# Ledger of designs, part 26: VHH binders against F-box/kelch-repeat protein SKIP4 (SKIP4)

Target 1, 358 residues: F-box/kelch-repeat protein SKIP4 (SKIP4), of Arabidopsis thaliana (Mouse-ear cress) (q9m2c9)
Amino acid sequence: MACIVEDPQRAGQSNETQIALISGVPDDISKSCLARVPREYHMAMKCVSRRWRDFVCSDEMCDYRNEFNLAESWIYALCRDISGGVFLHMLNPFSSRRSWKRINDYPYIPMREGMGFAVLGKRLFVLGGCGWLEDATDEIYCYDAAMNTWFDVVPPLSTKRCYFACETLDGKIIAIGGLGLNPNAKRTWDIYDPLTRTCKSCSDVNIVPEMEDSFVMDGRIYIRGGVGGSSTAVYSASSGIWERMDDDMASGWRGPAVVVAGDLYVLDQTFGAKLTMWCKDTRMWIHIGKLSQLVMKQPCRLVSIGNSIFVIGKDCSTVVIDVENVRKNKMNGVMVCSSIPKTWDDDIDVISCKSVAI
Key: E = the ipSAE of ESMFold2; O = the ipSAE of OpenDDE; V2 = 0.75 times the mean of E and O plus 0.25 times the DockQ between their complexes.

## First folded at step 12 (VHH; framework vhh_7b18_3)

Design k05 (from b21 with S56K; at its last look DockQ between E and O 0.01; V2 from the best seeds 0.00; counts 0 for: pae E 11.0 > 2, placed apart)
Fold by OpenDDE, look of step 12:
Structure k05 (fold): chain B 358 residues (1-358), chain A 119 residues (1-119)
Amino acid sequence: as target 1 above (358 residues)
Amino acid sequence: QVQLVETGGGLVQPGGSLRLSCAASGFTFSDSGMGWARQVPGKGLEWVSRIYDSGKTFYQDSVKGRFTISRDNAKSTVYLQMNSLKPEDTAVYYCAKTPYRSSWYFDLWGQGTQVTVSS
């Protein structure tokens, strides 16, 4: 039974005389104007009228903003507190008052662990997971960043999973490996297509167990798993198969990874916090710089916006690294970084972080 | 019955043109966004173009400048004018509707029409 998530927007199509978005202005022009308003004001815009709200919350709005190159990336972090509660935090990195804000509590899954976190367009997806009293799940929850609302049930994963790798590739969400009730789950991956709302399950013996980290680069998905991250695999959409990652590249993957402008960066936390870059041409890891241990609270997650890497640690303590500047200054020393203070909440662990452009 | 029926597919030479049509029935056409997606054999569906109920159009980068989506609400039909076709455009093309205005997913698909670009 395809739970038709009744879009709450259906109820009110009363024949209300289509009040113009902006009085005396054609709607197309109005939409173009509204789409140019900075993201920080979108909440206020939703208060103007129902039509404004509907438009601001629409995918059409996002499409306009993308067309105009006005999309602004904000960072979203899935976090866990001491109680085991899962929360979504949001950061506008471009605000003068850079502060993390807690968004609506995850309504549906208190104390779930091992969830996947993915972004498609303006939507965040929380996938799978398990709890103390709950086995691995196949549930998918969607948060619309424009609406600032959670939606219940999209079609489930084909396989119940927890502690799996989750990436977006070619407009699809890929859930890879993990643990589940099915012993074969660790060797399977699901492809969720939001356009069709279908999930396809595939299997490959080369999928590594016990997923620790993943990233997408050059149309490929890289995964690291095994005890201590000893196993790596690479998926190519073109071949549809998983292969072992090259040893030279795998050897430097010793922490959270992020891709910036096509280049792979890793925060090596083995001896302090070192930012390293994979050089595709030389096939070597290059030391970029060191982070002060004083500013970083492990465990850390990485997300990139533009040429900046956001290192997000415990309590959402955030360090911002400008990669371009750091590369230019070839400083074998401590990287100059900006910091964003932690949240008011103590003992928050960052499970995963993603950026959403609206 | 809610239905989408695609027509206009066929064989065309590189650089040629095709016009696809999708006739919609069984729902209020003007209240739905429409779109075209295509599927290459062995690959997943990829969106090609969307047209909102407002008439605003958007295109995948690969088809920008070559394809034009349009709609005729009176005829409950959406069109895809495809110009400067390339072999890479070879696919089954599907018409789709959104369930609501400005919805992000498609809830109804046509049966598809084959487009083959070959010398």
Scores: ipSAE 0.414, ipTM 0.758, lowest interface PAE 1.5, mean pLDDT 87
Fold by ESMFold2, look of step 12:
Structure k05 (fold): chain B 358 residues (1-358), chain A 119 residues (1-119)
Amino acid sequence: as target 1 above (358 residues)
Amino acid sequence: QVQLVETGGGLVQPGGSLRLSCAASGFTFSDSGMGWARQVPGKGLEWVSRIYDSGKTFYQDSVKGRFTISRDNAKSTVYLQMNSLKPEDTAVYYCAKTPYRSSWYFDLWGQGTQVTVSS
């Protein structure tokens, strides 16, 4: 039969028929329904059709989920195996069968140390670092957590650097200080804009060359570094100005840090694992509680989701701490914890952890 | 004077084994990371294996499972046990150390030892 195939769109917009996302449902309604599906099912949705895959991976879906408070945060750990290879582990903390999963469709990332790890939107960035035979690099690798794949090509940093502070602030990735044969690297920072694919380099004499730890709080990047962690500094992205850190705050920053709803928490690993919180009003560190060395392997990294702090050690051993009552000034010294099984392999180093909300 | 001296290279048939040794002197060996790199014909210098002062080891993918790096701090010596050798392993092998207060690059290299794998 001679039958004309009618487009689902006006003729001036398409020469081919469009298959509806859901049969008998307008696409706008279909998108609203699909965007409400829990994230754990998004991989299955990608297998339904090309149109479903394109929507599930789109900024439109992520934007809808964010606007309607449907976004779900999963944790990604940047790890190194015994061969020195760099890869990602991922944890869905909302699953009843919570376990770490290795991301195995990862492209080759050369063996490196001192890399930056940052999140912007649905994407994870691995920046810089050093090769064993070469100075620091300016390379950037980008993983899209919605597509579950690495980008083929990513524009590099302006300055080759390793062992630097790396944070996301105001939609940009900021890479601060670090080491390299270029003497300017230690007193500079790069502002990487992934939307324009450009990188701006700035300088200031107050930048610490080697970074031990950093966190973002109240539009500022707090940095601890120098020889033996002896120096601290604060960068304000809105003004571009470097400030001095509160001496009392700095004195208690003796381990990995995380910010929960504007409150700074630090895991002090000097003599066991002790969680403390910075109280701005009294300028004092408040003891929250201790974590048993039997339930986790040091060194640890921290990441927060809601009022929960995830403490992630070697082999991705994980303890979850709920700090809601502390934030509301209801208790001191009492913690509620749970744990998540480690990975199936020993000798996996956790370099950094971030959360990605989709 | 600071020195790294490699020994143990030579000609070996495919599937054979060699053990390279690197004797170090003139610096505090136990505080340094050590490693091996090789110059493969037609390619640039490439890393092979690394061992930290802690004893933690790393290997290039092409040698993983076949090569084993180890160190003996009492003898100030690092070793590379090379098993199941292939013709593509033919190279000049260099021993290397990290500089004082750095962990991410090698600053001193030995003179190299030739490894040739041919039938």
Scores: ipSAE 0.000, ipTM 0.282, lowest interface PAE 11.0, mean pLDDT 79
ESMFold2 (binder alone), look of step 12: mean pLDDT 85; pTM 0.858

Design k06 (from b21 with R50Y; at its last look DockQ between E and O 0.02; V2 from the best seeds 0.00; counts 0 for: pae E 10.6 > 2, placed apart)
Fold by ESMFold2, look of step 12:
Structure k06 (fold): chain B 358 residues (1-358), chain A 119 residues (1-119)
Amino acid sequence: as target 1 above (358 residues)
Amino acid sequence: QVQLVETGGGLVQPGGSLRLSCAASGFTFSDSGMGWARQVPGKGLEWVSYIYDSGSTFYQDSVKGRFTISRDNAKSTVYLQMNSLKPEDTAVYYCAKTPYRSSWYFDLWGQGTQVTVSS
C-alpha cells in the first residue's frame, strides 16, 4: 500500500477547509480503505500525518473493523518482575518474527497484588489491588492499545478491593467480591461502564469471599473462590442471579481456564501440566495433551485467539496449541502445538493475559 | 489464639548489629509470607523487608545490603538481621503476616520491639 503525505493546514487559513486524508479522495472513502489495512501496519500509518494518526487511534476505526470482522487480536500479558514492578508485554501472534515486546511506561504501582485485569474494546484495564502497608485501592488504570498510552480512569471502583473476580460482560467491567479493610468488599460487586463513566455497586450476602479464578462462558461469569478454590458459583450479570456450577464441571477446574468457541479448556496442574476440555455431551473432561515443564515454567495463563490456545508461563514462555480438530470433532481430534521464544528478561511472573482486538 | 511476638530490640551503637525475632502462633506459618515494618519517631509507618513462603526476599532500598530477613518454618519464626546500624534506623519494629494466598496484604501485626541506635 502506497504512503500518501497529507498537506498540512497553515496558520491563518480558513477553518472551513480540512486537508484530505488521501489527496483527491473523499474522506469517507479514505476511512473505509484505511480501516481495512492489517493491524501490523498501523504503526507506520500513524507516521503519515496528524489526520492519519488521529483516525488510526480512533474509536471510529476500531468500531468499523469490529463491525466488518476485520479486527485482529494481539496478546497482552500483565507481568511482574522480582522487584515487584508491574508492566505489560505484547505479542503479535501473526508476525513472522513472533516475539514479546514491552509496552511503554506504566504508571508506577509499587508492590501491588490481587489486581483485576480486564479488556473492553481496544482498552486494557488494571483495577484495584493492595500493596505493602496499603489497604486495597479503588484505582483504575487504562491502557489504550491503539494509542499505546496509559491514562487514569474516573470514577474509581465504588469499593476498594483486591483478590476479586474481574471480567467483562455486555460491555461492562464487573468486579466481584474480594478483600479490603472495608468489610463489605467481600459481599459486593461493582459494575463499571467505561462508556458512561459510571460505577454501580451491588450487594448480596451469598457472594463467596476471596476469589481465585474466573471465566466467562455463555453469558455467565463462572467463579471459584474460598480457601484452596473450594467454592464455585455462576453469576448472570443480566439478572444478577446466582446459580450452582455443575459438580462434574467444577471438579475438573484445577487450573487456568479459557473458552474457545463455547468449549471450556483447563490446564490441570495438579500433577504435571495437562490440557483438558469439558465435553458437554458426555459431561466428562477429555485429555487433550500434556505440557513438559522443561519447556514451560509454571504458573501458566491461558488466552485464545481463534482456534489457538496460547499457554503463557514464567518469563512469557509460550506454547501455541491448535484445537481446531478437537473443537470440530471431539472424538477424533488431534492437538497441534508450537513454541514462541520467551522474553530476554528472567524472573518475570505472568499475572494475567488478555487479547485485544483492533 | 493467633499472634506475633517480636524480641531482640534494644540499644546499640552506630555500626553495630541486632537480630530481631518474631515468633508466630495460631496459624499455618509455612503458608504465609512474613514481613517487617518500622515506625520512626515523628514519621509514618514504613516497610522494611518481606519474605515469601517460598523464601524469596525483598528489601527497602535504604536497608539493602545491611539487613537480612530469614525464616525458620520448624520454629514458626521470622528473623531480621540488622547490620551496620545507623541512627536513622531507630524505630519500633513490627513483624506482620499475609493471609493465605495473599503476598503483600498484611492482616496481622505484632506489638513491636524498640530499636535505638545511639552513641
Scores: ipSAE 0.000, ipTM 0.330, lowest interface PAE 10.6, mean pLDDT 79
Fold by OpenDDE, look of step 12:
Structure k06 (fold): chain B 358 residues (1-358), chain A 119 residues (1-119)
Amino acid sequence: as target 1 above (358 residues)
Amino acid sequence: QVQLVETGGGLVQPGGSLRLSCAASGFTFSDSGMGWARQVPGKGLEWVSYIYDSGSTFYQDSVKGRFTISRDNAKSTVYLQMNSLKPEDTAVYYCAKTPYRSSWYFDLWGQGTQVTVSS
């Protein structure tokens, strides 16, 4: 359910002779035409006119593009440099010149750690975190990918958190566990609803105290924590409770995880870099292939677009794995992957990465 | 041009009170939520309070019970009554607007007004 933030722009139709989006063309047709323009040109489009800008930045634009299956997924990485600065990097993975670009400095949180990173629609959210001089926070910042602008979100989280798991489920942002001023924060989760502008805090003893990784699959949130990732839990929205993850599934969760077309993949980094898949039917982890360590600089994060897994490591070095191809070509060897070069900036750690479709 | 202009800042003793005002121009004031944020030098921007177009108000926990946000649509002005001020409240205070009705984020800030709480 696309969180239709009702674009209140409908109300102020003052009869000002609204200059047509495109001269001589009805607005509905104009909008349809504009929506078909590739994402890489959206920035330029915003320079045409105020009306163009407003439309391109609107949720309506996204609706049109989704309706026509024109939405393009780009990868956004929250990164930290050696200075402790936090930045967003962006990658258009389907461009002829695939390169990471720094898009914006994090304007408000110098040297903050333990932040949550979430995506809802065209917006990225940075949540919580802490710093040397700052305890855990409840602040939420939003980057609108269409607007290319940061915003302060209100209200904040119900609980101040850092180093917590952050996922999206059913149009809501779920902040789970972590550290905070409140010792009970470790066993709590917040449900933040941007539409209703509410945040609900809940508690469950089954929440793992030290979060390391999380993913969403089949409407459930999976979390891994504890020393060395020894503890796991599963949240079901239907029941509203956390349960222990099955041991057989948990045993193979030995690295960053990503869901692709409903299937769980894990980059097992215990001995090299092995891509493994959880088979739901057999309840076994299947070895898919190996990545060369030469192409991966840890720590790595995973994000999926379509049938591709992007392995993003230090300095935003990126390896792209086509899951379909790899599954078909069960090469007992090193997976054939494409690579995207690192950024020019050295010593960048990828904190988290997400894809945004616009 | 859309503009927000803050006034009312100054030096006050601990326990004192200030009233900040933000005059808005260049947009339909009644259609926007308004808010206040503050920034300590070298730190990030922190939201303090906001009021929606509907009149619903929200406060940061640190200011609850001490600060009151209000708006006058006729004057296109939002106010922040700050009582029982503490040294920790020392910051540059910024007025902010939301882009549209019932918005949940700020899209524009004023230039800010300095509030200093010191003995």
Scores: ipSAE 0.006, ipTM 0.217, lowest interface PAE 10.5, mean pLDDT 85
ESMFold2 (binder alone), look of step 12: mean pLDDT 84; pTM 0.849

## First folded at step 13 (VHH; framework vhh_7b18_3)

Design m01 (from k02 with S32Y; at its last look DockQ between E and O 0.62; V2 from the best seeds 0.00; counts 0 for: pae E 4.5 > 2)
Fold by OpenDDE, look of step 13:
Structure m01 (fold): chain B 358 residues (1-358), chain A 119 residues (1-119)
Amino acid sequence: as target 1 above (358 residues)
Amino acid sequence: QVQLVETGGGLVQPGGSLRLSCAASGFTFSDYGMGWARQVPGKGLEWVSRIYDSGSTFYQDSVKGRFTISRDNAKSTVYLQMNSLKPEDTAVYYCAKLPYRSSWYFDLWGQGTQVTVSS
């Protein structure tokens, strides 16, 4: 019996003559117009009226923007400091003042390590994790970027997990492997479907232990784990099976990975910081360029927006690589990159960072 | 009783058309968005189309230009007009209710209706 939780906010919609979103303009047109407003102004828009606020915060707004291909992705980083505190930071890469900003109103972020971090639509999901004195959890927290609010009313994972791979595929969140009380958790994966608000657990012997990294490419999930990242597996959503990754491809996966416009890039950190690309046609890794080690604090994460790769260090120090430019210049040299400074008011000693774009 | 009842499914040839209907009861229909999802054999559920309480409509890319969602609040019914059907559209189609002011999940589902596109 799906308890239709009547949203208490419904009671107050008295027949007040629904004030038009924009005076003299039909609402459909108004919505279309409002949806085209750049994301940087959405906060200001919420101050115009209650109706504007409601719309800007709505999934409807998101749907309009998606339809209009207005992707203005920002980077969010889930950061852990030396004290165990967990913080959410945000970077608008399109801002004239590119700086990381801490999101202040997040009372719901647990002080855990090894959490999954995933994105679906306008929502961020923080999954699982463990504490120093606590075992792995199955809790899921949701942050709505438009509302700038956290929600805790999310069904849990089927399996308690810590230090697991977390990816989004086909509108679902996939939690893969990790550590937990259940030794079998290492060989399991959960499919969390927000659409149905259900989580399904599956098992596959090909899931690699000790998860280190993952990425999604061409509808498949690639995972790397094991001692020194020696084990790889590929999940196909179509088959629902995990397979062995190609050896040639696996051999070059020696650092954080990101997919840009369908191509796989890896920051090889074995001897410095080298950006490499997997060439699907030749089945070879191509050296793209080198990054200065002085600019990045390892371990790094990679996030892509458009044709740009954001290399995010453990302290959120960020280097931006334009992949298109690098490809054109085939420079066997040091890549020209832009840096984004860490502008945190507080001397938070960040020790780990997980990053996503939304 | 809160329920959704789908009708209109069936067998159709490729290129054909079907119109699905979903009758809603037990809640104030006009206050909620509605949608359609489908489950292809062996695959998970995917949303197909959504219609907000405002009347705004959205479609999954695979059905854009072919499917049309509409609603009749007076009849508490949501419709899915499916044109230019393809074999890939073969699935169980479910009518579903959106939660209040949200579209990221469905909180009420119908029993589903089978749509089969085959030559």
Scores: ipSAE 0.844, ipTM 0.946, lowest interface PAE 0.6, mean pLDDT 88
Fold by ESMFold2, look of step 13:
Order: sequence, then C-alpha cells, then structure tokens
Structure m01 (fold): chain B 358 residues (1-358), chain A 119 residues (1-119)
Amino acid sequence: as target 1 above (358 residues)
Amino acid sequence: QVQLVETGGGLVQPGGSLRLSCAASGFTFSDYGMGWARQVPGKGLEWVSRIYDSGSTFYQDSVKGRFTISRDNAKSTVYLQMNSLKPEDTAVYYCAKLPYRSSWYFDLWGQGTQVTVSS
C-alpha cells in the first residue's frame, strides 16, 4: 500500500482505535517495540497500516524514543538555488551511503532572504525574511521531519525581521535583532513558545544591531554582529538580560562556530580553513588542525552530532571531522577527515543547517 | 463551556508531597492526551509531564522519578502526584490538553494552581 500522509486535524474519519498495532499484542507493548526501530526504517513502517503511520509520525513516538535514549540525529540544510527557490536537503549521517537527498514535497515557503532557521523537537522552523523590494515578514513556517510536510504556524512573530540571529534555547525559539522598516527591530527579540504557539517581543538597549552569527552554549546565546564582528553580546535565558562576551573568547570567533560536548569550536576561514577550540581554563584558543580547502568550498556551515563536526559548503559538499580522532591523526598539519559528496543540484547555496533528533 | 479546572495547589515544605487534580469538561476527554506545564519564576513556561490517550506517560528530566501523571477517563480527570518537592518546583501549575494525534503543544489550558515549596 502507498504511504499516505494525513492531516493531523482531520480526526474522526477513521476507525483507528479498533485495530491493534500488532495482532495479539497490547498496544503499549507494540509501541515500545516500534519505537526501537532505527529511524532509517521509519518510512517503510508508515506503509504497514494507518495506525503504524500515525504512530511513527506522532509526538508520542518521539517521546518513547527520547525516553529510551534512542533518538537519532539527521541533518537538514536550508538551501537556495539560482532562481531564489528555497528548499531542504536532508542527510542521514548513519547510513552506509551517506548522501544528501532533496525533500520531494513542494515547499510552501515564498522566495525570501535573511530567514531564521531553528529546531524544536522533530520540527524545523523557517522564520521571517524579506523579498525583493518588500519589507521583512513575520511569517513562520514549520516542517515536521516525522511527517515530511510543511505547515504554517499561527500566530507569526511579534516583529517583522530579516537577517537576524535565530536559536533554540530552553525549549523556545529566540529571534534576535535584524532588519526591517521598523527601526526598533534591531534592539528587540521575539520568543516563540511552542507549548502555547504564541510569540512575545522584548527589547533591550544592549542588543547588537546587526546579526552576523550566533551559537548556543551552556544556556546562553552568543551573538556576533556589527561591522566585521566588532560587537558581541551574550543572552542569558534565566535572567532575560544581555551581557558582554569574554574579550579573549570573542577575539578568536572569526568564522562559523559549533559546540561539541560543551566545547566551542570555530572554523577560522581567514587564511584557509583552520579549526580552533576555546579552552575555558586557560582562556586561549587551541589550534586543532587545518581543513584542506581543495575539498570544501566556502562559505561553510557547521553542525555537530556526537563527537563529529559536519562542515557543509556549497552544493552541500560535506566534510566530517571527528574531533577526538583528528587531534591524533594529521597529515602535514591537515586534519584527516571523511567526506560526503555534493548534491546533483549544482550551484546551491546553503543558508543554514540544523540537526533533528527523532 | 470547555474547561480545565486545577485543584490541589498550596504551600508545602521541602521534601513534602502534593497531588494536583484537573477536572475536564466540554470535550471527549478519552480522545486526547493531557499534560501539565508550569510557570517557574525567572524561567517562564515549561512542560512537566504528558499522558497520551493510550495511557503512556512522559516526564521532563528534572521531575522524573518524583512526579507521577495519571488519568481517570471515567471521571474526565488528570492527576499529578508530586513527591520529594524542592524549592525549585515552586510555580504555577497548569493542566493542559494536547491537540488530536499526540502533539507537543497544548491547545487548551486551565487557570493554574500555585504550588509553593518553602520553609
């Protein structure tokens, strides 16, 4: 039977509650078993029955997998082609093939620049952005990675914004600063709460006006902005206040950043590509190794899974760095890494990358 | 018309226990998952526990082993047993309904009940 994706809000038209998930097995036992199946096979499970599809796509499945510590992280890249079309590629990093696949559904997202990209649970969010000659938007679109479909999120952001920092912190999406016709957008941030599907706006005079890059570490959002990264700030979720970043830490933040097991790594692309790590104890940046630029076209995006950093460049060309292994296995100062081939969709820019654990 | 009404909040000393109840009316209770969320001073709103229409239960890590969610479909009531309470559990606790098909967001909320843990 064909895999059929149903609208979750079309309830009451099926006889789902009358059919056991597995004949002769109580449903709670069946759900425990199904939740243990590797994510690679979840698409095939959706073809077994309507009840299997509904469970595999459900938040209940995600809750079971998190409870069993079985969640698997796949990488999603928000991409743009030459025509300005926006779409997703996805990568199962645990597959033996390890190739990027374009998501086949037709996206609902209009052509936009400067969008935010964030993850909550099994869902990817695309926020804001601006079009040619139009002001920024407050629209939020959500992609459900278990259902493999898009839907809109209502209500939208409280403040229309583009070219802003966008991160997930404490179970909420934080959209910070950016541009728009409202000059106050530069010093505001929106907090999207998934539990209520509501958004509220906050302001602080200490917010940097132009967002260049951000990362999340230890319950804080770190922001680099201004001309040439001249401004830095730290948002603390517990207090809702903004602080100055450590000057020594800021001095080495000269490229995309990622956190691996609580440690901050930065790919410095100023003179080739060099991976560095921030050492909290000594307040110094430690050189890890050089990434061969013959393999990777800049600009690059970074995503971590386990002890691995995925460096994703143009056309989704990808290099995988195992940070523990790389410190011991260098050739002439160059990190020994594996790679994942680029996509067939040549001339694709990668806007942002996130991982989704299901 | 459609309502969730929480009861059982109050003052309790550290290490104590409370049992919250949530009476539901105006919808077919057994068709939906239910949950508890709390508004913690300084941290905002966070989920605490979920119970699906199947009876399966899930908890935020900070309360796992101390809190127990349960439901009685005949009484259209969901409960939260809170044991070994700590000062950081001080919050307004909300009963909430999941939308159809076991979503993580809540689409119907109670009025909330205050739980205060202090000497």
Scores: ipSAE 0.327, ipTM 0.746, lowest interface PAE 4.5, mean pLDDT 82
ESMFold2 (binder alone), look of step 13: mean pLDDT 88; pTM 0.889

Design m02 (from k02 with R101S; at its last look DockQ between E and O 0.58; V2 from the best seeds 0.00; counts 0 for: pae E 8.3 > 2)
Fold by ESMFold2, look of step 13:
Structure m02 (fold): chain B 358 residues (1-358), chain A 119 residues (1-119)
Amino acid sequence: as target 1 above (358 residues)
Amino acid sequence: QVQLVETGGGLVQPGGSLRLSCAASGFTFSDSGMGWARQVPGKGLEWVSRIYDSGSTFYQDSVKGRFTISRDNAKSTVYLQMNSLKPEDTAVYYCAKLPYSSSWYFDLWGQGTQVTVSS
């Protein structure tokens, strides 16, 4: 990966001198200039000097880029190969080439199923999971997308779990229900607070078993589970209470979901590939359009960047839908979308996808 | 032993001002980034402001223009000047030492100081 990483707990003091970032330029001006370099070049910047590498990997860099509204979202896919190994692929959707790249720096994650995948800031988290001979774990691994490396997270989850809902809401990672060593795992949820590095387990509530999918909208986590998606629930982080999902809303949630500009979109692949949108005001699902037969390779994952939905299937084969153009044209037929080629790594299952802005 | 000690909290009327101070000891203060976070009642901690060793400052959107972070390296002290206070600013405010690699967590915390804005 070519980036020096520091242990967050007891990071060594790696500076040996006060050399300028750019000869003849005050450091604050240099940092302003470096922060404007497109993210695709950040790896090369890390090779210039230790000071450049430290800045590019730093929170200060992220703060400058946020201040200038320069943050760029890249997509990360959590994948499994035929041997059961778990790893990441990454896509820069702004590159002219637009191709998936495997991230080779990964922890020795044993073969696992039912893992959680969440994003906070520049970091991706892989939580829990289980195997045939391995019961559920409470381990958390973190990938820092600026440093391009993995590290273990302490403390672990309060409850060992797999096949659970996992979402980020209000700066926290929430792991809900699922299966595990503790038969009460389905009645608990863990709130991981990265600011304090603490994990709190919350009280018993009859939560939907066997999680299928989740999304976050309007400060709430929506969960679908049970056999055939028969059970739904809504968690409000502000109050900590569980509610019933709107029956009309639940009836159309028949595939992977994503929220774009406050609107819920669902890809229904039951009979072909159909994109629908939940209209809050009328409480009705409306048809947006059909996708090409390529999207029939299930399972598909959805992630949004701006007004674009990325539909990611097997081997990271990807279709990009510009939702704003669909709304403006008021089309009702087959959508013509751009595509991104599958990876070089054939026979790869995509477990989950998230975007990280840096 | 590394310590962060906050002072300056209290009760303030809406529109008023407070200045929080954080005295640091047990590490090379001038080489460290520092920040403030707050625990709003019923919510988790959220960052408020960060100041890097370079002097660069950053603020959460809800406090921009009203709060000012500063540091005095000679006194190993970080300040948060809070102006035009609103009831929504009511929280326990924590001083923290920034980790080198993350904008969303702090690796060393103070004891916290209560700020209450009541009308």
Scores: ipSAE 0.012, ipTM 0.594, lowest interface PAE 8.3, mean pLDDT 80
Fold by OpenDDE, look of step 13:
Structure m02 (fold): chain B 358 residues (1-358), chain A 119 residues (1-119)
Amino acid sequence: as target 1 above (358 residues)
Amino acid sequence: QVQLVETGGGLVQPGGSLRLSCAASGFTFSDSGMGWARQVPGKGLEWVSRIYDSGSTFYQDSVKGRFTISRDNAKSTVYLQMNSLKPEDTAVYYCAKLPYSSSWYFDLWGQGTQVTVSS
């Protein structure tokens, strides 16, 4: 019984002459115009009128922007501090003053570790995790970036998970492996389909335990885990099976990974911080450059926007690498990078960070 | 009773056309966004097209330029005109209702209609 939650707020829309979004302009045109406004101004737009607010916050707005190829991705980081507190931070990389900002705390962000963090559309999902006093959970929380609000009403995972890989593939969230009460959870993955609001659980012996890292490339999910990251597997959505990763490829996966314009980059942290790229044609790892260790606080995460890699340290200290420039300059040397400081004044000692771009 | 009923599915040759219809009942159709999704056997559901209550239309990239979604509020019906059909379009097509002010999930589904594109 699909409970059609009739939004009670719709009852009061009296025939009030729907005030045009823009005076004298048809709504379709107005929407097209509004959708082209840069993301940095969306907060201000929401202050213009209720209709503007509603539109800016709507999925329709998101669909328009996607249609117009207006990708203004911001970076969001789910941070955990020493107290166990979990915080969401946001970075606008396009801002003249690039700085991390803390998002207003939803009163119910659970103090959990090992949570999954995924993006679908304009929404961030925080999945699973475990607490000091709590075992792994199956709870999913959703943050709408446009609305700047959290939602609690998301169907749970099929399996309670902590410290699992979490990726988005083909409009679905894939939760892979991890720890939980169920020992079999390590060899399972969940497919959460927001379209149907359902979660399907599957199992495969090839899923690696103790997930360390994952990435999506060419419609496949790559996972690394095991002791020291020695185990790798590849999931193909087309086949629905997990396979062994290529040994040559796996051998160079020695740190956080990110895909930029279809190419795989890894920050090899074995001896310093070296950015390497997987060359699909030669099936070799290519050294791109070195990153100064002084600017990085490990563990690091990588996020890509356009041709830029954001190296995000545990405290959200961020280094930005322009991959195109680095590739062109074939500099076997230290990469020229820009740094972005954290701006939160709070002496929050961040101990872990998961980052996504949306 | 709240329901969606799809019609218009069938067998068509590659390059052919079909028009799917979905009759809605039991809710205020004019205030609801509608959409189409499809499922290939053994595969997951994928959205195909959406039409908001405002009339704004959006399409998955794979069908863009070939499919057209439309609605008739007077008839409480949503349509999917499918042109230049390809074998890859073979699927069960479902009509679905969008929740209010959201497009990321469907809160009501039809039973589906089979579309088969084959030579």
Scores: ipSAE 0.831, ipTM 0.939, lowest interface PAE 0.6, mean pLDDT 88
ESMFold2 (binder alone), look of step 13: mean pLDDT 85; pTM 0.855

